# Ledger of designs, part 1: VHH binders against Uncharacterized protein F13C5.5

Scores and structures below are computed, not measured.

Target 1, 168 residues: Uncharacterized protein F13C5.5, of Caenorhabditis elegans (o76565)
Amino acid sequence: EICPMDKHAICNTGHLSCTCSVSQEDEAPVPEISCNALIARDLETGNFPVVSVEFDLNNSAEALEEFPEDAFRDKISSSLRVDEEDVIVLRTSCVGTDDTLTIQFVILKKDTNSSALPFAIEDLIDAESIATRMKAMGHLSQIANLDVDTIEYTEELVDLEFEPSNLE
Positions, changes and structure headers below are counted from each chain's first letter, unless a header gives other numbers; antibody chains are not in Kabat numbers.
F, E and O stand for the ipSAE by ESMFold2-Fast, ESMFold2 and OpenDDE, each averaged over both directions (binder to target, target to binder). V2 = 0.75 x the mean of E and O + 0.25 x the DockQ between their complexes.
[cut] stands for letters that were removed.
The coordinates of atoms that the task and the answers printed are left out; those that the model quotes come from them. Centres of patches stay.

## First folded at step 1 (VHH)

Design c1 (framework vhh_3k1k_2)
Fold by ESMFold2-Fast, scan of step 1:
Structure c1 (fold): chain B 168 residues (1-168), chain A 119 residues (1-119)
Amino acid sequence: as target 1 above (168 residues)
Amino acid sequence: QVQLVESGGALVQPGGSLRLSCAASGFTFSDYAMRWYRQAPGKEREWVAGISSSGGSTSYEDSVKGRFTISRDDARNTVYLQMNSLKPEDTAVYYCARYWGRDSYYDYWGQGTQVTVSS
């Protein structure tokens, strides 16, 4: 049917049913597999290299609203033989036009005081070594059911936010 | 019940200023870091600014550095975003979020507040 002025019809392909939306380009009638649905998380920290993993979301089966951080940390800790609690995800970000999810993380050395933020570089496992080791494990096609595009290391820059004291 | 209520959004001209407020209830506000995010039509939700639980550390997205200032008033359970030198590109719905910890996602409890910078 015809939509009111200033709205457009969004039709379900293969059916005769349509819905009217005031947002022509902002919203889809069905959830999209895209970065636009992802709840961004960011934790800024001092000047030191981090490991950056880029995921291609075009092959995801569902719209992604939250990064599966526990599954990611479990996969990383098992693969590199470190404790899961020492795998710290610092940033999750999306690039809208590319449907690329970037995860930046560090791994704390054993017995490091994990509440001491910002992290001292000597308390971290070298990011270049982590990236090299991950690459040496062969082509990593999936982590946490997400398709891996690239693994590299990069320098992270900035000031730090503190955790709520009552949740420790 | 945890709630975050954003306010202060308005239509402003380029170069203008606005102060956004986020009133928190249902938790011990002073124990949590707070963040501002924004989302424009057809664009990603992006982080804008953050402030630590003590207020001793603040952080900003590069495009707003030097123009926006985040602050908090723990006596009033409120976080603020002072926006100066506004540009049409700042037009978005602005959301505040509570930071729960390193391994947790942010809580989004508000409906957001609309900022429109007309040109």
Scores: ipSAE 0.000, ipTM 0.086, lowest interface PAE 14.9, mean pLDDT 68

Design c10 (framework vhh_7z1x_3)
Fold by ESMFold2-Fast, scan of step 1:
Structure c10 (fold): chain B 168 residues (1-168), chain A 123 residues (1-123)
Amino acid sequence: as target 1 above (168 residues)
Amino acid sequence: QVQLVETGGGLVQPGGSLRLSCTASGFTFSNYYMNWVRQAPGKGLEWLSGISSSGGSTSYADSVKGRFTISRDNAKNTLYLQMNSLQPDDTAVYFCARDKYYGSGTFRPYDYWGQGTQVTVSS
């Protein structure tokens, strides 16, 4: 917990969370982590079930510039024993003022020869089964260093015209 | 015909090391998630480690984390398990197993297994 000599500790909200920063007179404001700033992917949607993972960003110890999609896919693929190439993140979205981030994804079956949207339901592993298995795995309480709040499945993707509310 | 053949087992003293190899044939090795599983005398099967098709993702059982390292060489169709700091409790037959999910809403644990290689840790 020792900062370099030309920096000092700045403690954020939350228990045991501090960062090192430049001297007071030259310090930049601590960047605000905004869920809307993390929205990086919004793919064409279809009428098929997806797995929805909701993350709580309020207690994050790290500042995020973008969603760590490769780390997310790696954690999902290793935990469920599927190829990382078969884990497809369809949407990253935010709703509300509590900095919750929602990730919607699907997993292609191993012998699938099609990767084009919209996916055929027969080429996807059942979303309810994925969500049920993930809820039973204790080590998935945290994914890509983000705290998992909720894991659910949906019968359809969010409308393509959806725009997150900007609350001041 | 799909075949998995394990080699590299043997007798080793506590604290020693062994490297196991599993040679695959009869399928496109680079398309499959691969696993190491063991069976100690008089006990059930214990999953030890898994590796994704590309080798980019690995997972380990708590009993071997930090001591064993899984790796693969897709050009040689070979899976490896580097075992360090071996203990008498590591005495078992070690198997490589091919993981392939299938069917509606389920994951199939393993569809093909090798015959196993014996590892004995004793003084």
Scores: ipSAE 0.000, ipTM 0.146, lowest interface PAE 15.4, mean pLDDT 70

Design c11 (framework vhh_5c3l_4; at its last look DockQ between E and O 0.15; V2 from the best seeds 0.00; counts 0 for: pae E 8.3 > 2, grease 24.6 > 24.2, placed apart)
Fold by ESMFold2-Fast, scan of step 1:
Structure c11 (fold): chain B 168 residues (1-168), chain A 120 residues (1-120)
Amino acid sequence: as target 1 above (168 residues)
Amino acid sequence: QVQLQESGGGLVQPGGSLRLSCAASGFTFSRYWMSWVRQAPGKGLEVVSDISSGGDSTTYADSVKGRFTISRDNAKNTLYLQMNSLKPEDTAVYYCAKYDIRSYGPFDYRGPGTQVTVSS
């Protein structure tokens, strides 16, 4: 279980954000947790496009204990019909003060998947194609709290120690 | 080269059952999501069901939920569709397809299809 026996898990629709509460009636202010406390990783990436999305944390009943990376990867996997283990979260960061989490990720191709950094651009599914398909989804009930208007692709910069070929 | 070959279609009465099979070759079958797609006369392609590479996750179109079951045998490179409680509306050519995230229309890698006809 994710919660002690006398507590209930309170999750948003996608189970991407959960917290444990003894009751929904707890009036005493809980210590504030900034969005920055939820940052799971900040990995160096290659000079290649990544997908960027924003999650609204406002609908969680209480502060999150940890970023639910596996739940995020599972939902992306199910929505895009790719294996969960090929969804690689590269960065998480906060937009605004405490209620929006930005996630940057890539999806690895099978047959060329190294599962380790640095990635070659040829090992990645095209980020623009991923973003386009996500935007075209008419119903995102499986990815609760995702704001589709924030879906985009960006180029990540790395130190000189990792530079993908310009021919790819 | 990707090769997909469907079998198991035929004529069946309403309420009956059929089991479709798809033999796959030319790619690492166990590493890809697979789909069953159908096309009824005079209509476009409809994705019926998807299954994850390991078989742990499946999805179904609302029209077939509770009646159809997708499964796979990675050791035999074979995809299956168990079709129960068949309706006349299920009459279509059924295609086995390798999922491609880049494709929004017909899947680029699909077999020649197998005809399913549901009538009395």
Scores: ipSAE 0.076, ipTM 0.490, lowest interface PAE 5.2, mean pLDDT 66
Fold by OpenDDE, look of step 2:
Structure c11 (fold): chain B 168 residues (1-168), chain A 120 residues (1-120)
Amino acid sequence: as target 1 above (168 residues)
Amino acid sequence: QVQLQESGGGLVQPGGSLRLSCAASGFTFSRYWMSWVRQAPGKGLEVVSDISSGGDSTTYADSVKGRFTISRDNAKNTLYLQMNSLKPEDTAVYYCAKYDIRSYGPFDYRGPGTQVTVSS
C-alpha cells in the first residue's frame, strides 16, 4: 500500500531528484537533498505556490506499493501539453488516514534553466492557473489509476515528515 | 494564428434545443483538447464541457450533464455542442476554448462567443 508511507520518498529524476517525504519508520539514511531546496520558498512562512492533488486510495491503490510518479507525470504532461521533465514533484504525503495521498507539484516554464536552483515563482507556470485548468478538465478525475479527490491551488506545502497518526 | 469562431446561438424557449458550432483554424485542431465555456450575466467564466483530442473522452459540468453533448469533427476542424432541454439558467455567451498551460489564465484562446438566450 502507498499509505502509510513507511519509507522515504524520492521524487523526480536526475539532478532534480530530491526527498519529497521523510518517513519516521524508515531506518535508512535520509537523502541529503530535500525538495525544499528546489524552490525559493518564502523565508518567513515557508509558503510557495503549488498545485496540490489529493488522491483517494480506497479501491484504487491496492496493488500499488509506491506512488506511481512516472505515470502521474506522464498524465500531467500529456494533459497540459508540457514536457514531462518540467513537471516537478515537491511532496508526496499521506495525510490523516492511510487512504489519502497528497501530491504537490509545480511546472517549469519552457525557458527555465532546470539547473538554476532554486526555482523562483517566475521560473514556473502559474500554479493557480494550472489548478484552474486541471479542474476544468474533468478527465483528470483519475490520474495514474488513482482517484482524484481534490485539485487545488495552495501556497502551503505539506510537511516532509511522515505522520505517525497514519498508523493508528 | 489561432482562430476560433462560434456560431449557432440564438433565442429559444425553455425546453428547446440549440446546436453550437466552433470553426477552428491556425493550429492542429486534432491534437488539442477543446472546451465549451460560458459566461452568464454578472457571473464568471464557467466550463461547460471538454473533449479530448480524438473525442474519446468527454466531461460535463454537473449543471449540464444529460442535456448537453460535446463532439468534434477533426476533419472539419469543428467543435460542436448540442444543447437540449435548455433552461433559463443556461442563458450566457458561449465560447469555444483551446488550452495552453504555458499561457497565463485558465484559457489561452477562445472565440468572440455566441449568445444563447433561454426565455419564455
Scores: ipSAE 0.034, ipTM 0.318, lowest interface PAE 4.8, mean pLDDT 88
Fold by ESMFold2, look of step 2:
Structure c11 (fold): chain B 168 residues (1-168), chain A 120 residues (1-120)
Amino acid sequence: as target 1 above (168 residues)
Amino acid sequence: QVQLQESGGGLVQPGGSLRLSCAASGFTFSRYWMSWVRQAPGKGLEVVSDISSGGDSTTYADSVKGRFTISRDNAKNTLYLQMNSLKPEDTAVYYCAKYDIRSYGPFDYRGPGTQVTVSS
């Protein structure tokens, strides 16, 4: 299997730990709150501006058991000259396919109080600027040994395959 | 208002050493990645070295690895570049720069620079 998904994935270890993927109906409750709880989404649409990275898994040497978040965060932080702790992953998803992995993330502004949840758009570095900068970087065609297909700004979060009962 | 002021440049012989300093004000220095960039005569800007906000992660251009060391003192709001084993190719104006992800690299927030000249 190209993109095996666990019943859930937990991202952002520490006080920002949250469920960034749920793939099974019987994952209620999951062990952490949804990453939706980290952000002040639009009340009507659920939208929030993020950077969305899609990986093409067809050329992976082995099946991907878990997203290599540490390697991803290391590459993003070093490339963009931000601290790893400011890179916040909101989604890891293979929704609708087993050969494409989508990662959605935001970056905290350096002056943001990381304990003052939920984060508003004003607490984060402009996602469109991040995406534009990353597209200009030639060395981001591969991240964490995965082939990058697209890097885009979007306001639409990938829906969870299953919605955990302990969402806030 | 971001203010950056470089010092410590000068004329040195090949094989010599210099220590550059950059005094920073007008922003919370300890929260930002900082860079040294240089411009050789008639050339574009080159990023020489970067350092993380806490000083625990550094990068270097291949041409200076093993010879230059970036450091910072967050209590004094000062960035440093120790330059050893200097070569004529290191002759350039050296700029202290603050990264801003909204810009293309560390070039929009830099000081006036300090001249380093390596010659016999």
Scores: ipSAE 0.012, ipTM 0.412, lowest interface PAE 8.3, mean pLDDT 82
ESMFold2 (binder alone), look of step 2: mean pLDDT 85; pTM 0.868

Design c12 (framework vhh_h_nbbcii10_fgla)
Fold by ESMFold2-Fast, scan of step 1:
Structure c12 (fold): chain B 168 residues (1-168), chain A 127 residues (1-127)
Amino acid sequence: as target 1 above (168 residues)
Amino acid sequence: QVQLVESGGGLVQPGGSLRLSCAASGFTFSSRYSYALGWFRQAPGQGLEAVAAITWSGGSTYYADSVKGRFTISRDNSKNTLYLQMNSLRAEDTAVYYCAARYDFSGLYRSSAYDYWGQGTLVTVSS
């Protein structure tokens, strides 16, 4: 019910995405950072610009077994008129007590080689601009049949070490 | 650019009624951005509490359990104004009431999701 933490399985398939199953149980947040820690090679910044979408699961009839990543990427790519292969989901955070699911993603600039890892920040479309544009689109109140609560620009700490976190 | 201005607050006796208004400027309720609107309150010494909220179309509303059946939220998109009709007022309704706006997404009760806020209007319910 938590996000996969196998860096090799995710990165070797050409996908830098992490998915998780969500339940309506009383659970502590479990952050997953292994995939995004390898993407931004800027050694001086320590932060990686991402778009964060928070879903409200309060009105979901049943527990979500797996995040519908393909449907999510399809909706984002069609709405923003970018290639689906350029939409990269980096992290999923599951919070059972608040019935929320947070997805963090980036979009590669057109004609960037999507298989060329790690990506530089300059290879990405500006995350703040993406978040601003998405917030202005009324038809993005639902993505992949999930209710959208917030869309924000965030800067994630790039951490080249990976260990599960059990902070409650 | 976006501004929200509350009005209609004041002193009222228990059991009385009061109508709050929130006038928007810098955007229109029939704008391309489809804003949802809400009322939040903060009583002395307490945290911010969601009171009521309404989607862009008016097709969905939220009410806190403490105000259900007593308060009614409505919007007039032609007048760019949000309203809160407060009936059967109680001493525990005493608070500063804030008008807020967000893009029309789920989670209407979450204050952290609201992007624009008014300055607040004081409502005092006292004998």
Scores: ipSAE 0.000, ipTM 0.326, lowest interface PAE 10.4, mean pLDDT 69

Design c2 (framework vhh_enristomig)
Fold by ESMFold2-Fast, scan of step 1:
Structure c2 (fold): chain B 168 residues (1-168), chain A 120 residues (1-120)
Amino acid sequence: as target 1 above (168 residues)
Amino acid sequence: EVQLLESGGGEVQPGGSLRLSCAASGFTFSSYYISWYRQAPGKQREWVSTITSGGDTNYAESVKGRFTISRDNAKNTLYLQMSSLRAEDTAVYYCARGYSYPWRSEYDYWGQGTLVTVKP
């Protein structure tokens, strides 16, 4: 594959799949990163496990005005081999002068039609197993600025209230 | 503080060989995928090769089997071994640092380039 002058190869770090796209490669990284990407959703009233990942924005060239949720879901679904519509981002937050982005998410079981049915704890895939798979996958461990040791299984979050309209 | 510096370019006869180097500093070299690009006079910039942090490699069709990309993480250096050079390989060669987010991969730093001229 040969990319034109105005396009650059974009590659998956694990399995080495590349496509040509326009990028802003000529811009120097900003010394400070703005992280105003805030997502908070209520999936269900009660305790449930979630997967948390910390992404180090330190030395990043990107300023986040909003979280790129669709791209994140696509990346996770491709990496874990689940359907994109089954990946639900619960919340995002920035820590330490916007240097660290924390993303919390769940994955629904394949036999659940989440667009028509209400959520229940039994409709979630075991987060501990998901965290284990993420740590074992080479492509995830090769993502720059993501340390697989920061992938956590959380037994309990603050109680959440499920509201179907929150998922759109 | 991030810097990429290419070297090793020069003039060579058709069928000859050259080895390009890209010296990296100011970041954890081993954690990034790095690519070689080239731009011939009056032509668009062309992707040549990529090596991931794990060592996986990929090549443009026009150079496959003739060029070999490699890295030395202890020396923070990227290499491009070029063999069986042709007149159409004449270009300025650039080293570029890739970065990956959970939602995309891009290039954020580019070197100054090193000129390769294949003279018949």
Scores: ipSAE 0.042, ipTM 0.353, lowest interface PAE 5.3, mean pLDDT 70

Design c3 (framework vhh_lunsekimig_d3)
Fold by ESMFold2-Fast, scan of step 1:
Structure c3 (fold): chain B 168 residues (1-168), chain A 119 residues (1-119)
Amino acid sequence: as target 1 above (168 residues)
Amino acid sequence: EVQLVESGGGVVQPGGSLRLSCAASGFTFSYYALYWYRQAAGIERELIASIYSGGSTNYVDSVKGRFTISRDNSENTMYLQMNSLRAEDTGLYYCAARDYLGSRYYEYWGQGTLVTVSS
């Protein structure tokens, strides 16, 4: 079970938020896309590689109603020197009764064709390398004004059948 | 200069074994994810095995249980141990290394080594 009822508002809804942001060459209405349609699962395991960041919300100065995704993507993109639009947040979730928020994300390679959905593993920067690099960077102890507990690579089997909200 | 050099290809009978090597120079090998791709006649280049900086591995289903990928960071070398070879394994085998450093995405490829499985 995802979010306990007594935590910050983002954890109280039970809502899995997937923001699907891709580079666009042409103007077109943004389709409603299941996050499963964004990234092809590994054919061998049924998983796809992600970076998981766990935040400690215990000392937050104010209630967290929504994940500050733009600030997160800005911090990741500036720290790793990638384009902000290539940072894709796939999942936000809570664990048990803890004030812990987990964010799973991937980074697209530069100039990935945005019309070639779902993205293959070959279109992503290696998640284990990202996690290893981030762990070595002491200034990532805080991201988007949130305290970072851990940064891990995972090949989690994730059911992303939840459709993201319209991005107009 | 940056270089990946494959070796160990050759001709073997079905059921035989080969060990491919990929020797790297000119970059910080230990931070890179490393890959074996193959290209057979009539099909696109496909990813068959990967090994990440922390040692985790992935394989395409057709080689799982037969092939083993490994790395030696002290020697800047990656290996592919191929057992129980089949005619379908015939092709050019390429090693690749990927990482992101600074403002650039880094991707390096070897020149390829030929593996032929025939009676």
Scores: ipSAE 0.000, ipTM 0.148, lowest interface PAE 14.4, mean pLDDT 68

Design c4 (framework vhh_7z1x_3)
Fold by ESMFold2-Fast, scan of step 1:
Structure c4 (fold): chain B 168 residues (1-168), chain A 123 residues (1-123)
Amino acid sequence: as target 1 above (168 residues)
Amino acid sequence: QVQLVETGGGLVQPGGSLRLSCTASGFTFDDYAMNWVRQAPGKGLEWLSGISWSGGSTSYADSVKGRFTISRDNAKNTLYLQMNSLQPDDTAVYFCAKGRLYSSYRPTYFDYWGQGTQVTVSS
């Protein structure tokens, strides 16, 4: 997380992600539109509904080197009154030529004893209910310092454009 | 078969350092959070530290914060605990424990435990 000697770290509000920029003392950082936060957990996923959130990255001041998962899970868990441990992000991906980041996640019921995948649908909080509740919350127009464009649910984990990060 | 094998324990002088390793097999290591737990002679289990599936998030018990560092190498299926400024009160059997989920890196439910490695801090 240390920038090269000729660059300075520019972080988003809350320091959830940073980019290295060449900056002089009186020079303003140039806004970047970038989606490098690509992740796919190759968990055995069964046929169960997931919640999909699409973020609009247009006018993002920072390059996304990694998805701010802790901030996302904290915001979801506090807003829906569930334990942060039970918020499971399954996939994050940039879609094609659009500046859109899609996240697919599920929420486990509090006392789930599942230690194996895929999850049984009865172990999950209903995805349609989650999506409906989130849409009703005006303050969820932004999550983890990212602008929320859409919140929907799908019958199963959908194929997103997946490309492994060239970083790490 | 899930297996967790701890190594790196031993006898060390107060103020010294040790690095523990835990090698995992029988499951997809990078899908789960990993934790370190210890048990001192005659005492119960004490959770020390946890790390998320990717290594992007860590947490520590107050008793070890600033002295111990947890890390993982997913390419090697290995979990590490770097222990610095060791004190006699750190004498314990150290266990690595698999979180039930990729996000179980805090004191929580653990599925599997290693057999433990003994750390003794004495002059």
Scores: ipSAE 0.000, ipTM 0.229, lowest interface PAE 11.6, mean pLDDT 72

Design c5 (framework vhh_5c3l_4)
Fold by ESMFold2-Fast, scan of step 1:
Structure c5 (fold): chain B 168 residues (1-168), chain A 121 residues (1-121)
Amino acid sequence: as target 1 above (168 residues)
Amino acid sequence: QVQLQESGGGLVQPGGSLRLSCAASGFTFSYYAMSWVRQAPGKGLEVVSDISSSGGYTTYADSVKGRFTISRDNAKNTLYLQMNSLKPEDTAVYYCAKDFRYGSLRPSDYRGPGTQVTVSS
């Protein structure tokens, strides 16, 4: 199914969600904040090179109500031969009537010291290399509707003024 | 077939400088991040620096930051490491390594034979 123009992402524990705007009492997170907002706070405030990917939902037999973040991280870690725990999703959003889900993520270097919070850019695997390798691999067939032409890297602002909700 | 060949090592006095080169072949060099890793006698492997596929982003280990500079020439399929203000603690075999997964490398499979750097007091 297609998303209405005002579709927004709703953050759920362990999952990235893209749902239609049906309730004005439910405030969706701003586009730069994902279900891993707490992990995003482990990064220093500033611009980080991040990998961005888009999923075209128009080919889905059913509208995507939830994006299983664990399945995404598992596929990325398997395809790029990194540890799943090192794949950090920073934000996700739905965009307009194109029914496109955008995900931005980074990958920590394996030997990153977990006591060195907040993480700095030198703790991350190079986003340009990740994007280049993903493009060279073509479609990630186990992640449906990945558009390889949308894979890119850019510097993104990490804003720590947001207060994320914690779920244990 | 991945081939990496390091050169430029040698004996140098403390405070001196060396420039290492790595000639790469057998893969599309411009697609991959590259790293310099070293192993001192009796110690484990240490990643000293890495560089993105285009050269736009670089990182350095704290032990070498401000003294070493990594660079690459994608047209020549060559990686470089400029080493300044060398210390006895920099004495190691230096290896060129291919992979964007720098912290998870398997150096035996995709690193060169290495080049010896000795900093003598």
Scores: ipSAE 0.000, ipTM 0.199, lowest interface PAE 12.4, mean pLDDT 63

